VH-VL binders against q9usg8r228to453. Designs and how they scored, part 11

Target 1, 226 residues: q9usg8r228to453
Amino acid sequence: IPESAEWMNHLLEKVWPLINPEMFSSVADQIEDVMQASIPSFVENVRVASLDQGSHPVRVVSIRSLPSGEASESFSEKQASEAEHKDEPEQQRKQFYNFELCLAYHAKPVEDATSTSARASNLHLRIVFYPGIKGTVGFPLPIWVEIKGFVARIRFRCELMPEVPFLKNVTFSLMGLPELNVSAVPVAEGGVNIFGLPLISKFVNDAISAAANEYVSPKSMTIDLS

## First folded at step 1 (VH-VL)

Design u4 (framework fv_unasnemab)
Fold by ESMFold2-Fast, scan of step 1:
Structure u4 (fold): chain C 226 residues (1-226), chain A 126 residues (1-126), chain B 107 residues (1-107)
Amino acid sequence: as target 1 above (226 residues)
Amino acid sequence: EVQLVESGGGLVQPGRSLRLSCTASGFTFSDHYMDWVRQAPGKGLEWVAETRNKANSYTTEYAASVKGRFTISRDDSKSIVYLQMNSLRTEDTALYYCTRDLYDILTGYEYYMDVWGKGTTVTVSS
Amino acid sequence: DIQMTQSPSSVSASVGDRVTITCRASQSISSYLNWYQQKPGKAPKLLIYAASSLQSGVPSRFSGSGSGTDFTLTISSLQPEDFASYFCQQSYSTPLTFGGGTKVEME
């Protein structure tokens, strides 16, 4: 365990419960889109009502710096003709800071497995299925899905800029599909039929994995901070 | 400008050796993987060999058709990549391209060949 | 070794046509697929990397799609300068392998 990861884990423990769940709305929307595309014929609609981080934090297993400078600049180089390059004014070189982060999550054991309050301490999704066939929408079926654990390796590229705030954007990419274990639990806010929950767990696991695959190398996502 | 210039090709007899060179300019050579790709007359593209960057310990990879006979190497101080070709066969007759493989720093994986030289012709014939 | 199979080997087309070229990998390569264009007597030029990312300077009429084993290159409205050979290439593992190529010829 690197010394730098230890202090970062102490910081995560303090700030994790303070993170606004709304910050995960784009991830929830992407999971919903994948599930909607994959629903069986007897389910008319599916919705991710929330993705909540709980109070139990993710852990940083390791952090390491990756090569930077001109090597990073070449990643975004444009292929242009010799004449085109000669006709254009010289551009400023881009500066990057690159690093790799290994994250692990393990859900905290719950003494009362039927307690919604106790389950809310762990990373979870609240999903609503709308059963229906031949275009008929049935009553909503709310499901509680707990993230039992995951392991993810993420690479980040930070593009620097001379003006405040000095960080122009952050690009990230998953090094591979995260290891993921999810569980659909018997107790939703209003209660659930426990039959079929293993199928729902697999369905949600597959949907999260498929959503994550949109960010698996060589695919990436860039967030503008300027 | 980003440029790769191959040299060293020519006519050579079967069983002989030939060394190709590729001089790079306009980018930080030491940060990139470098590859050799060949194309026989009227045929498609065939990847031959790769040398990785210093961060990956200059490891090398070869196509099965050339493994044991060809050696790829590089000199980062001169921005040159070499292909030492031993025990040449008539099947090695091709136009040999030097390519820059973008080592994606973000992902750490081999990515794509975005810059190609014009190629140097190797003809193996008696 | 990962085998890359391109279809068709050749296609006759007219300016303005939509041209579709397919590439199949013998095993899953995720999105580690690149497309190159080669004009007669010239070195190959990168068109698309990571299955769907358009290289800078390449016209928007070129697009790539697919993941896993099945990939497609589409030219939405063929231009005179697009008559060339096209090659797919996997970068998932060494040895790196190219498809057999597709020659786009004037009808």
Scores: ipSAE 0.000, ipTM 0.413, lowest interface PAE 16.5, mean pLDDT 78

Design u5 (framework fv_unasnemab)
Fold by ESMFold2-Fast, scan of step 1:
Structure u5 (fold): chain C 226 residues (1-226), chain A 126 residues (1-126), chain B 107 residues (1-107)
Amino acid sequence: as target 1 above (226 residues)
Amino acid sequence: EVQLVESGGGLVQPGRSLRLSCTASGFTFSDHYMDWVRQAPGKGLEWVAETRNKANSYTTEYAASVKGRFTISRDDSKSIVYLQMNSLRTEDTALYYCARGRYSSSWYKGYYMDVWGKGTTVTVSS
Amino acid sequence: DIQMTQSPSSVSASVGDRVTITCRASQSISSYLNWYQQKPGKAPKLLIYAASSLQSGVPSRFSGSGSGTDFTLTISSLQPEDFASYFCQQSYSTPLTFGGGTKVEME
């Protein structure tokens, strides 16, 4: 897609608040699985209650078309193997469109930082920790995690088809781990270790990065749109 | 009136042990983190140890300089926090303050120590 | 550990002067910075928490600003009772760390 990113940013501003948060459930589940595997011995359980994009959108920094050779080097062996069959008869040949997208997110400053409603305008996670230590057992610890910012470079391979909607599937791969900055805040006063908030922020940041690593080149994910 | 009173300081020889106490009054002790902060003669402040409240499972943290030698503990029924100091060194010589930790009702305001005792002097020498 | 660098180490000033003390963290600590005042022979007293929040009972001539790595404490019009040492302290992570202190002395 050889075009200025400005038109895409205008589109994102309009559609961002309309995205159903449930569309992120598989990403939330993956983050939860990574966190669950990494919890310290005094925490019995952790869950991601929600992942919500808020009203403040991500920005497209750049978009560029990729030649097939460059794109195939970024994807799994399966995709590279398919490219090797390009000499097949035209009626059986697959058509691909490849492009690279650079995305940046920076949380909007909030005028009333004490309000969770005001903070909800930014991309955030709601996480619940269940302590396993005698004396605090039975009291879930809800934490609000705000995504302060990220930068991600993503490559996409679109398989085209002649019938509507003309797009059969999309395969994506991350070009390295996204640069990510998160901040954790307690939902209720008196129930959370304040010194643990930076540790929780690091724990969540590490978990999101580890989950994202499952999609870093040459690893990829394919979404079937047909 | 909210008050913290330290006791147990004194002159002690290197390698020996000493236990400091801090008695709190005028507030709900069990709701607060408690910290020990020391100040060597003519020097600045150095954080030593903390004990968290019941809601945070009485977990403890230590400065690297004292880890393994000092133990912080508390007795909520008596409103006392203790600092057990073992294997004392001459560099542990300082005025030891007990401080009440408070986290703000607003998450972005963080943690601070709003009430301090007058301190108890520990001198480690031969 | 997070290192807190405080400057100047001492400043000579007169009553009525504007005094500014700076504190720099070795990494971003957001707004999790406190300022304490210590008078000779006395325990430290909390002046400002969360970089800019004035503690109850502290005179309005004291103010704090900054975020991330660079912070300042300002005394707009120095009074006789303000001749003291001042310390910054980060609360972003344990171990808690203090700046080296700034002694405000009579000129």
Scores: ipSAE 0.000, ipTM 0.413, lowest interface PAE 18.3, mean pLDDT 79

Design u6 (framework fv_unasnemab)
Fold by ESMFold2-Fast, scan of step 1:
Structure u6 (fold): chain C 226 residues (1-226), chain A 125 residues (1-125), chain B 107 residues (1-107)
Amino acid sequence: as target 1 above (226 residues)
Amino acid sequence: EVQLVESGGGLVQPGRSLRLSCTASGFTFSDHYMDWVRQAPGKGLEWVAETRNKANSYTTEYAASVKGRFTISRDDSKSIVYLQMNSLRTEDTALYYCARGPEWFGELLYYMDVWGKGTTVTVSS
Amino acid sequence: DIQMTQSPSSVSASVGDRVTITCRASQSISSYLNWYQQKPGKAPKLLIYAASSLQSGVPSRFSGSGSGTDFTLTISSLQPEDFASYFCQQSYSTPLTFGGGTKVEME
């Protein structure tokens, strides 16, 4: 837990491009599922081909420790499940460390908009829509979606254990829907219609927000590290 | 049954105004872009204007020939799209069609699949 | 604005003939091209969207092809009900623009 977020941001800047994009596959799959559930009848399928972090990192705006009572409000669903078994000796000995992060992302300006490499420096999704009516097959329409920015408040609950690595699991929860701004950008060969780019941007924004809503307090996700 | 019915056409003198209406039925009107397309006697088709759906805040687009003179608008509660035509010129004489544009994903597939029978506008002295 | 040039302006054909109509865009429009049929005194009818997708209820003798700037509408084995005018329309950007039309007439 750093005295200043500045050193954490310096570390994040160095590490961000090294993160394996595969680690975002579950998020991409959830966004794809939400999109698939929302497509109109003249679109047969939608696929998130990739969710890539780029080279431009997210920033940690702040980090703070949470008192147990405040943390409990954020994890009410998980807390209710744990309370059902609180008479067990093991449950009484659990140790938690709770903290809150405020994360902000702001895409950097792209100097050469025709360069795929320059564009890929920012956090983005590559989405493919498959137009078609029932019984027919359309050709794929690739769309490049840039994440222009977001602000998210995330609470983490870490369960400690006595053996290395001392961290048994991490549960996280969003403190409300993230502020999110996305932009669909033209793909030179893909033939994205400029006329409807705002529609695609809104559809993607809404799908990402809906996917994020699955992790908004009192909902949470637990990652088992042991 | 999916239908579009235009009305409001007629004979009008140059410089005057006329308002066309198009009543839609049989589908969720607020989900669709709506277009006006005209055809001068014996000529081809000319796109005039569009109004986007509710999801796109009812933004509008116009052909250069009518921009500043015509206004497209819609009333989703009544399933009606309008074309307010001001400062009419003889070259505005045409059969005016109302056509249904795409749903929320108009970016991916923009085509007009349902057309009314049209309403005739004649601008002459 | 994107200019759509359609050729020929008219074609004389007999029942059973193969008819080909071409449409050329002044700039690349990918596959954002539609084809409409208009019979005398009637409203236009959508035949093909996205350059090659056949609209529901349209006979399989109609087909579309092309991408970028050059597009073709083909009617294999022309039928009596196919004598009509045909229009291409780009949907790549506003303003939406139509080709000048092709009248398919009986010889």
Scores: ipSAE 0.000, ipTM 0.434, lowest interface PAE 15.4, mean pLDDT 79

Design u7 (framework fv_unasnemab)
Fold by ESMFold2-Fast, scan of step 1:
Structure u7 (fold): chain C 226 residues (1-226), chain A 124 residues (1-124), chain B 107 residues (1-107)
Amino acid sequence: as target 1 above (226 residues)
Amino acid sequence: EVQLVESGGGLVQPGRSLRLSCTASGFTFSDHYMDWVRQAPGKGLEWVAETRNKANSYTTEYAASVKGRFTISRDDSKSIVYLQMNSLRTEDTALYYCARDYGDYFEGYYMDVWGKGTTVTVSS
Amino acid sequence: DIQMTQSPSSVSASVGDRVTITCRASQSISSYLNWYQQKPGKAPKLLIYAASSLQSGVPSRFSGSGSGTDFTLTISSLQPEDFASYFCQQSYSTPLTFGGGTKVEME
């Protein structure tokens, strides 16, 4: 049975605007790398200038504790579940706390859609496309990308340690591709190609989804906190 | 410390040429657009020229009043931006400031660091 | 070219007064508007960028507002060090253009 997430949502609402956007730089870099690998020949470069969480937070739909075996299977770590039951004192040091988190994001309605500060209240990326030929940087095309919404189910495995800070590492894995909806708008006033906007939105959506796919079970990422 | 130091100003006769230099220190010069802004005695600020960074192919922009007469350039290896002023006129008499652009395409660029300026007087 | 019109050209004010300076663009510049302060004999200093963002180290009594064509710089409670000239500048497109300036003077 999922645990109530109401208190966590209250905490996220208070803490969300205080998160330093620089903490998302590795995610921005990965999205940039995926985009760069997918650009057409007449685009020389693409840069993710920023990934900013805004003031409107993600929502925790549910959180539930997982048995060690279920989490280990999700991460393809059969040895980890077996090591938990080892008699040797050194191997017995591996204590895990496993949980599953369901996250949802829905962009806040914007009172004035033309206001940059109002738009910045929502989770967004600023992306610059550099049209041109290999080795030549052409006219930059800045694009504002708003994350309209997403739904993600994530499993976490936390390895505990007896000494402060008590948390040795965290491994996470996505339980399927997140549902994702993005909107892309050129910042430049010059001739808006309305037919290009859906293609840009699709390109960005596909790139974020491809980046996320690198963390879909059985694939995972481990963050060392010790 | 982030610093900009202008040099090369002086008294020059109409029709002659003068080259201003601005030496930057304390930051990664090659990442920034650089501007020249002038101020005639007792008057307001007038933007003169801009040089963009290497990522933007060192493109340059000019005010209409100086277009075709002035050339902005930069040497990233020395952290210097130059303003080559040709066919000088009495109305070019001003204090010339060097300024660093900060910002991006989404928030716009703004001049966050300014030098003290170098005086150019065009008179016979 | 985008023309920037500032009003008033000068304003006489006393310490503690609320001072409002207006800047109008000849065409929409979205939020690409900066404000600078210049004291006599000194280089300009950035106060506000992107119409409403306060530069680090600038006192909170300074605030900017507006978008499109109409912009305002407000000094909520004028201090002795605030007697200076103020300039708006559009960064929407080149050529970059400054307003004519507003001189805030004592009395």
Scores: ipSAE 0.000, ipTM 0.447, lowest interface PAE 16.1, mean pLDDT 80

Design u8 (framework fv_unasnemab)
Fold by ESMFold2-Fast, scan of step 1:
Structure u8 (fold): chain C 226 residues (1-226), chain A 125 residues (1-125), chain B 107 residues (1-107)
Amino acid sequence: as target 1 above (226 residues)
Amino acid sequence: EVQLVESGGGLVQPGRSLRLSCTASGFTFSDAYMDWVRQAPGKGLEWVAEIRSKANSYATAYAASVKGRFTISRDDSKSIVYLQMNSLRTEDTALYYCTRDTIFGVVDYYYMDVWGKGTTVTVSS
Amino acid sequence: DIQMTQSPSSVSASVGDRVTITCQASQDISNYLNWYQQKPGKAPKLLIYDASNLETGVPSRFSGSGSGTDFTLTISSLQPEDFASYFCQQYDNLPLTFGGGTKVEME
């Protein structure tokens, strides 16, 4: 039974521009690693220079509490067992709160789509390709990648603690691959390149999807907050 | 065309403050790293400060000679970079240039390809 | 900090001369070096980046070479508009540092 997320969306609208983009560095690093593993022979290096949230926020579509049994289906069986079974003396004091979020993102239209500053209001990646062969490094080719939209269903397991900050760690898992649509545009002054852009967009989309797949159930990630 | 226009220079007494501004036009300012470089009369170039793009968390860096006294900042909505100069010394007397040293928020510094004509700061009693 | 030592501090030359300016870094900076030209009363202008790459619009008589700690700017045949000061600058690490400059003046 989903609860109203209106208050959370009001908070996100105000807080979103204040989030330090550096908080997304681990996600950017993961995307970069996947891209680097998949680069064609005529590209020596690829770097994700930034993953920037812009000023337009994600939207919480729904939030719901999860019963313990349903939560265990979204994590590795070993991790779920550790969370549920408090009969062992080592696990007697663990307290968990489990919930599921459905998130949606839709880029807002910009009047001048060729303006990088206008596009910066939307969630985006800045990617730099370094052409090269046999150790020869060419000039960097910067590419702007706008995230046009996504839908993601994420399950969270929060381990609580009696001391400040009251939250010891958070484990999350994706309930399937996010629906994702990206658009790649070269940062060109006056030029228009129509060749290769669909291939670059597909390459980036596939890399983001592959990076996300590392967190799709039963896989998960735990963040220690204490 | 791509250009940078500095303003805010003048004659000030030691210990006082001055705020320099640099207005950018003709390029996507929010993607660029911006620097201040100064030149004392008849002397060479000295890098003063840098502010990176939003993609690099607006990270700042300063020359040891000005660290703790000068603050670089930017307003991407107005395409302006600022240099707030506090506790000015006679040694700060120089022509101050605003420069662009990257076009796209790329961490690898390529070069300072766009320079303003500079604004003069004279610190004397 | 990386110190950039530039030599000579000044050179007197005539139109048509070959002029060579040297820049030394206090540590290995690979090829992360730029060269700038500054005419009297004007802002500096980029000539060469990444040690050897000629900036668009810069005449081919200018060339850069070197890597590691030793770098050279060469003007193969000096023209009247080339009488100016020249500065090297490293971008391997912060703080960014410039050489002391070389003034190329008329004989």
Scores: ipSAE 0.000, ipTM 0.397, lowest interface PAE 20.8, mean pLDDT 77

Design u9 (framework fv_unasnemab)
Fold by ESMFold2-Fast, scan of step 1:
Structure u9 (fold): chain C 226 residues (1-226), chain A 125 residues (1-125), chain B 107 residues (1-107)
Amino acid sequence: as target 1 above (226 residues)
Amino acid sequence: EVQLVESGGGLVQPGRSLRLSCTASGFTFSDAYMDWVRQAPGKGLEWVAEIRSKANSYATAYAASVKGRFTISRDDSKSIVYLQMNSLRTEDTALYYCARESYYYDSSGYYMDVWGKGTTVTVSS
Amino acid sequence: DIQMTQSPSSVSASVGDRVTITCQASQDISNYLNWYQQKPGKAPKLLIYDASNLETGVPSRFSGSGSGTDFTLTISSLQPEDFASYFCQQYDNLPLTFGGGTKVEME
């Protein structure tokens, strides 16, 4: 059953602005790779200059513990890979703790949309488009992309170990594509033709969704903490 | 060679007008944001005005001290940026620099990487 | 307007000295801060952009740090050509504003 997440939200409120943006570099690179593969013929190149969390945090809506059977279904691709060595002593000694988080994000309204600092208070991407023919460097067009909101359901499998810090690795998987709403804004008041902004927002939204799909169950990612 | 050359400065009486010009060479002028920055004798730098490229609708911005009196404009066919200065005051006395705004591909902002030598404007009776 | 307060106004230093110049913004400007060097009788020259990125051709003895409201320019070992005035400048919001400047003078 869902547990109270109030204490986690208090912690996230304090810690969120302190997270080094470089910790999101892998996610930014994945989004960039997807965008680069999808650019239209009149765009030579695209770069994700940064993915910054801002000062407004995500919220934990719920947390629940998962029984081993239900967790195994979510991580079935990784479980199949591990099955080849299931009879080895190390595999037989593994202990796991499994849980599910539901996360929600909703951006705070920006009073001064022309202020870079005001926009940076919300979770955002800085993207640079290079219009023109591939192999010819055009004048780059910087775009500020604000993540207006998302809802994501993530399952975690924690492998325990007897030595401090008692946590060997964490594997996570998304339970379906996150609900995502993205808005592109010009870096200058007249920076982008207004007719192009909805297309840019859709392009970025689709790219983030495609990148996230690489972590949707039964696919997963493991972070080694040892 | 990337270069900016200012001209049009001189001695002018209070209440009169003067137009400064800045001729650019060595880069694609039409794509660049251009600024005017002034420096009073023995004082620091003060940003005066900015004009953006055609892609940014030639948007302009001004410091409060000159808004309503000064007008920045550009002629992309001649690679020239202008500063039309009306209702000049003694406190407008300064060396006026023309500068190009540039960007790094990983930056959301702009910085002034090329400057001219400046043209002197003296407002006195 | 964002006010940029720069300190000190002047500093006397010798070749080989470590020089530190501070710039404070009246509100959070993230890392949207540039540093310029101006030698006597010359136009300003860009040294550092986005608080910590060294412009091409600028010696590695120059470094920038800081975020939010407090920023620092450091010259690790002052050379004869470094005697100049230094200015910070924010580009977070219009109007663009400069610090009052710091003159690094020979002792």
Scores: ipSAE 0.000, ipTM 0.431, lowest interface PAE 17.1, mean pLDDT 79

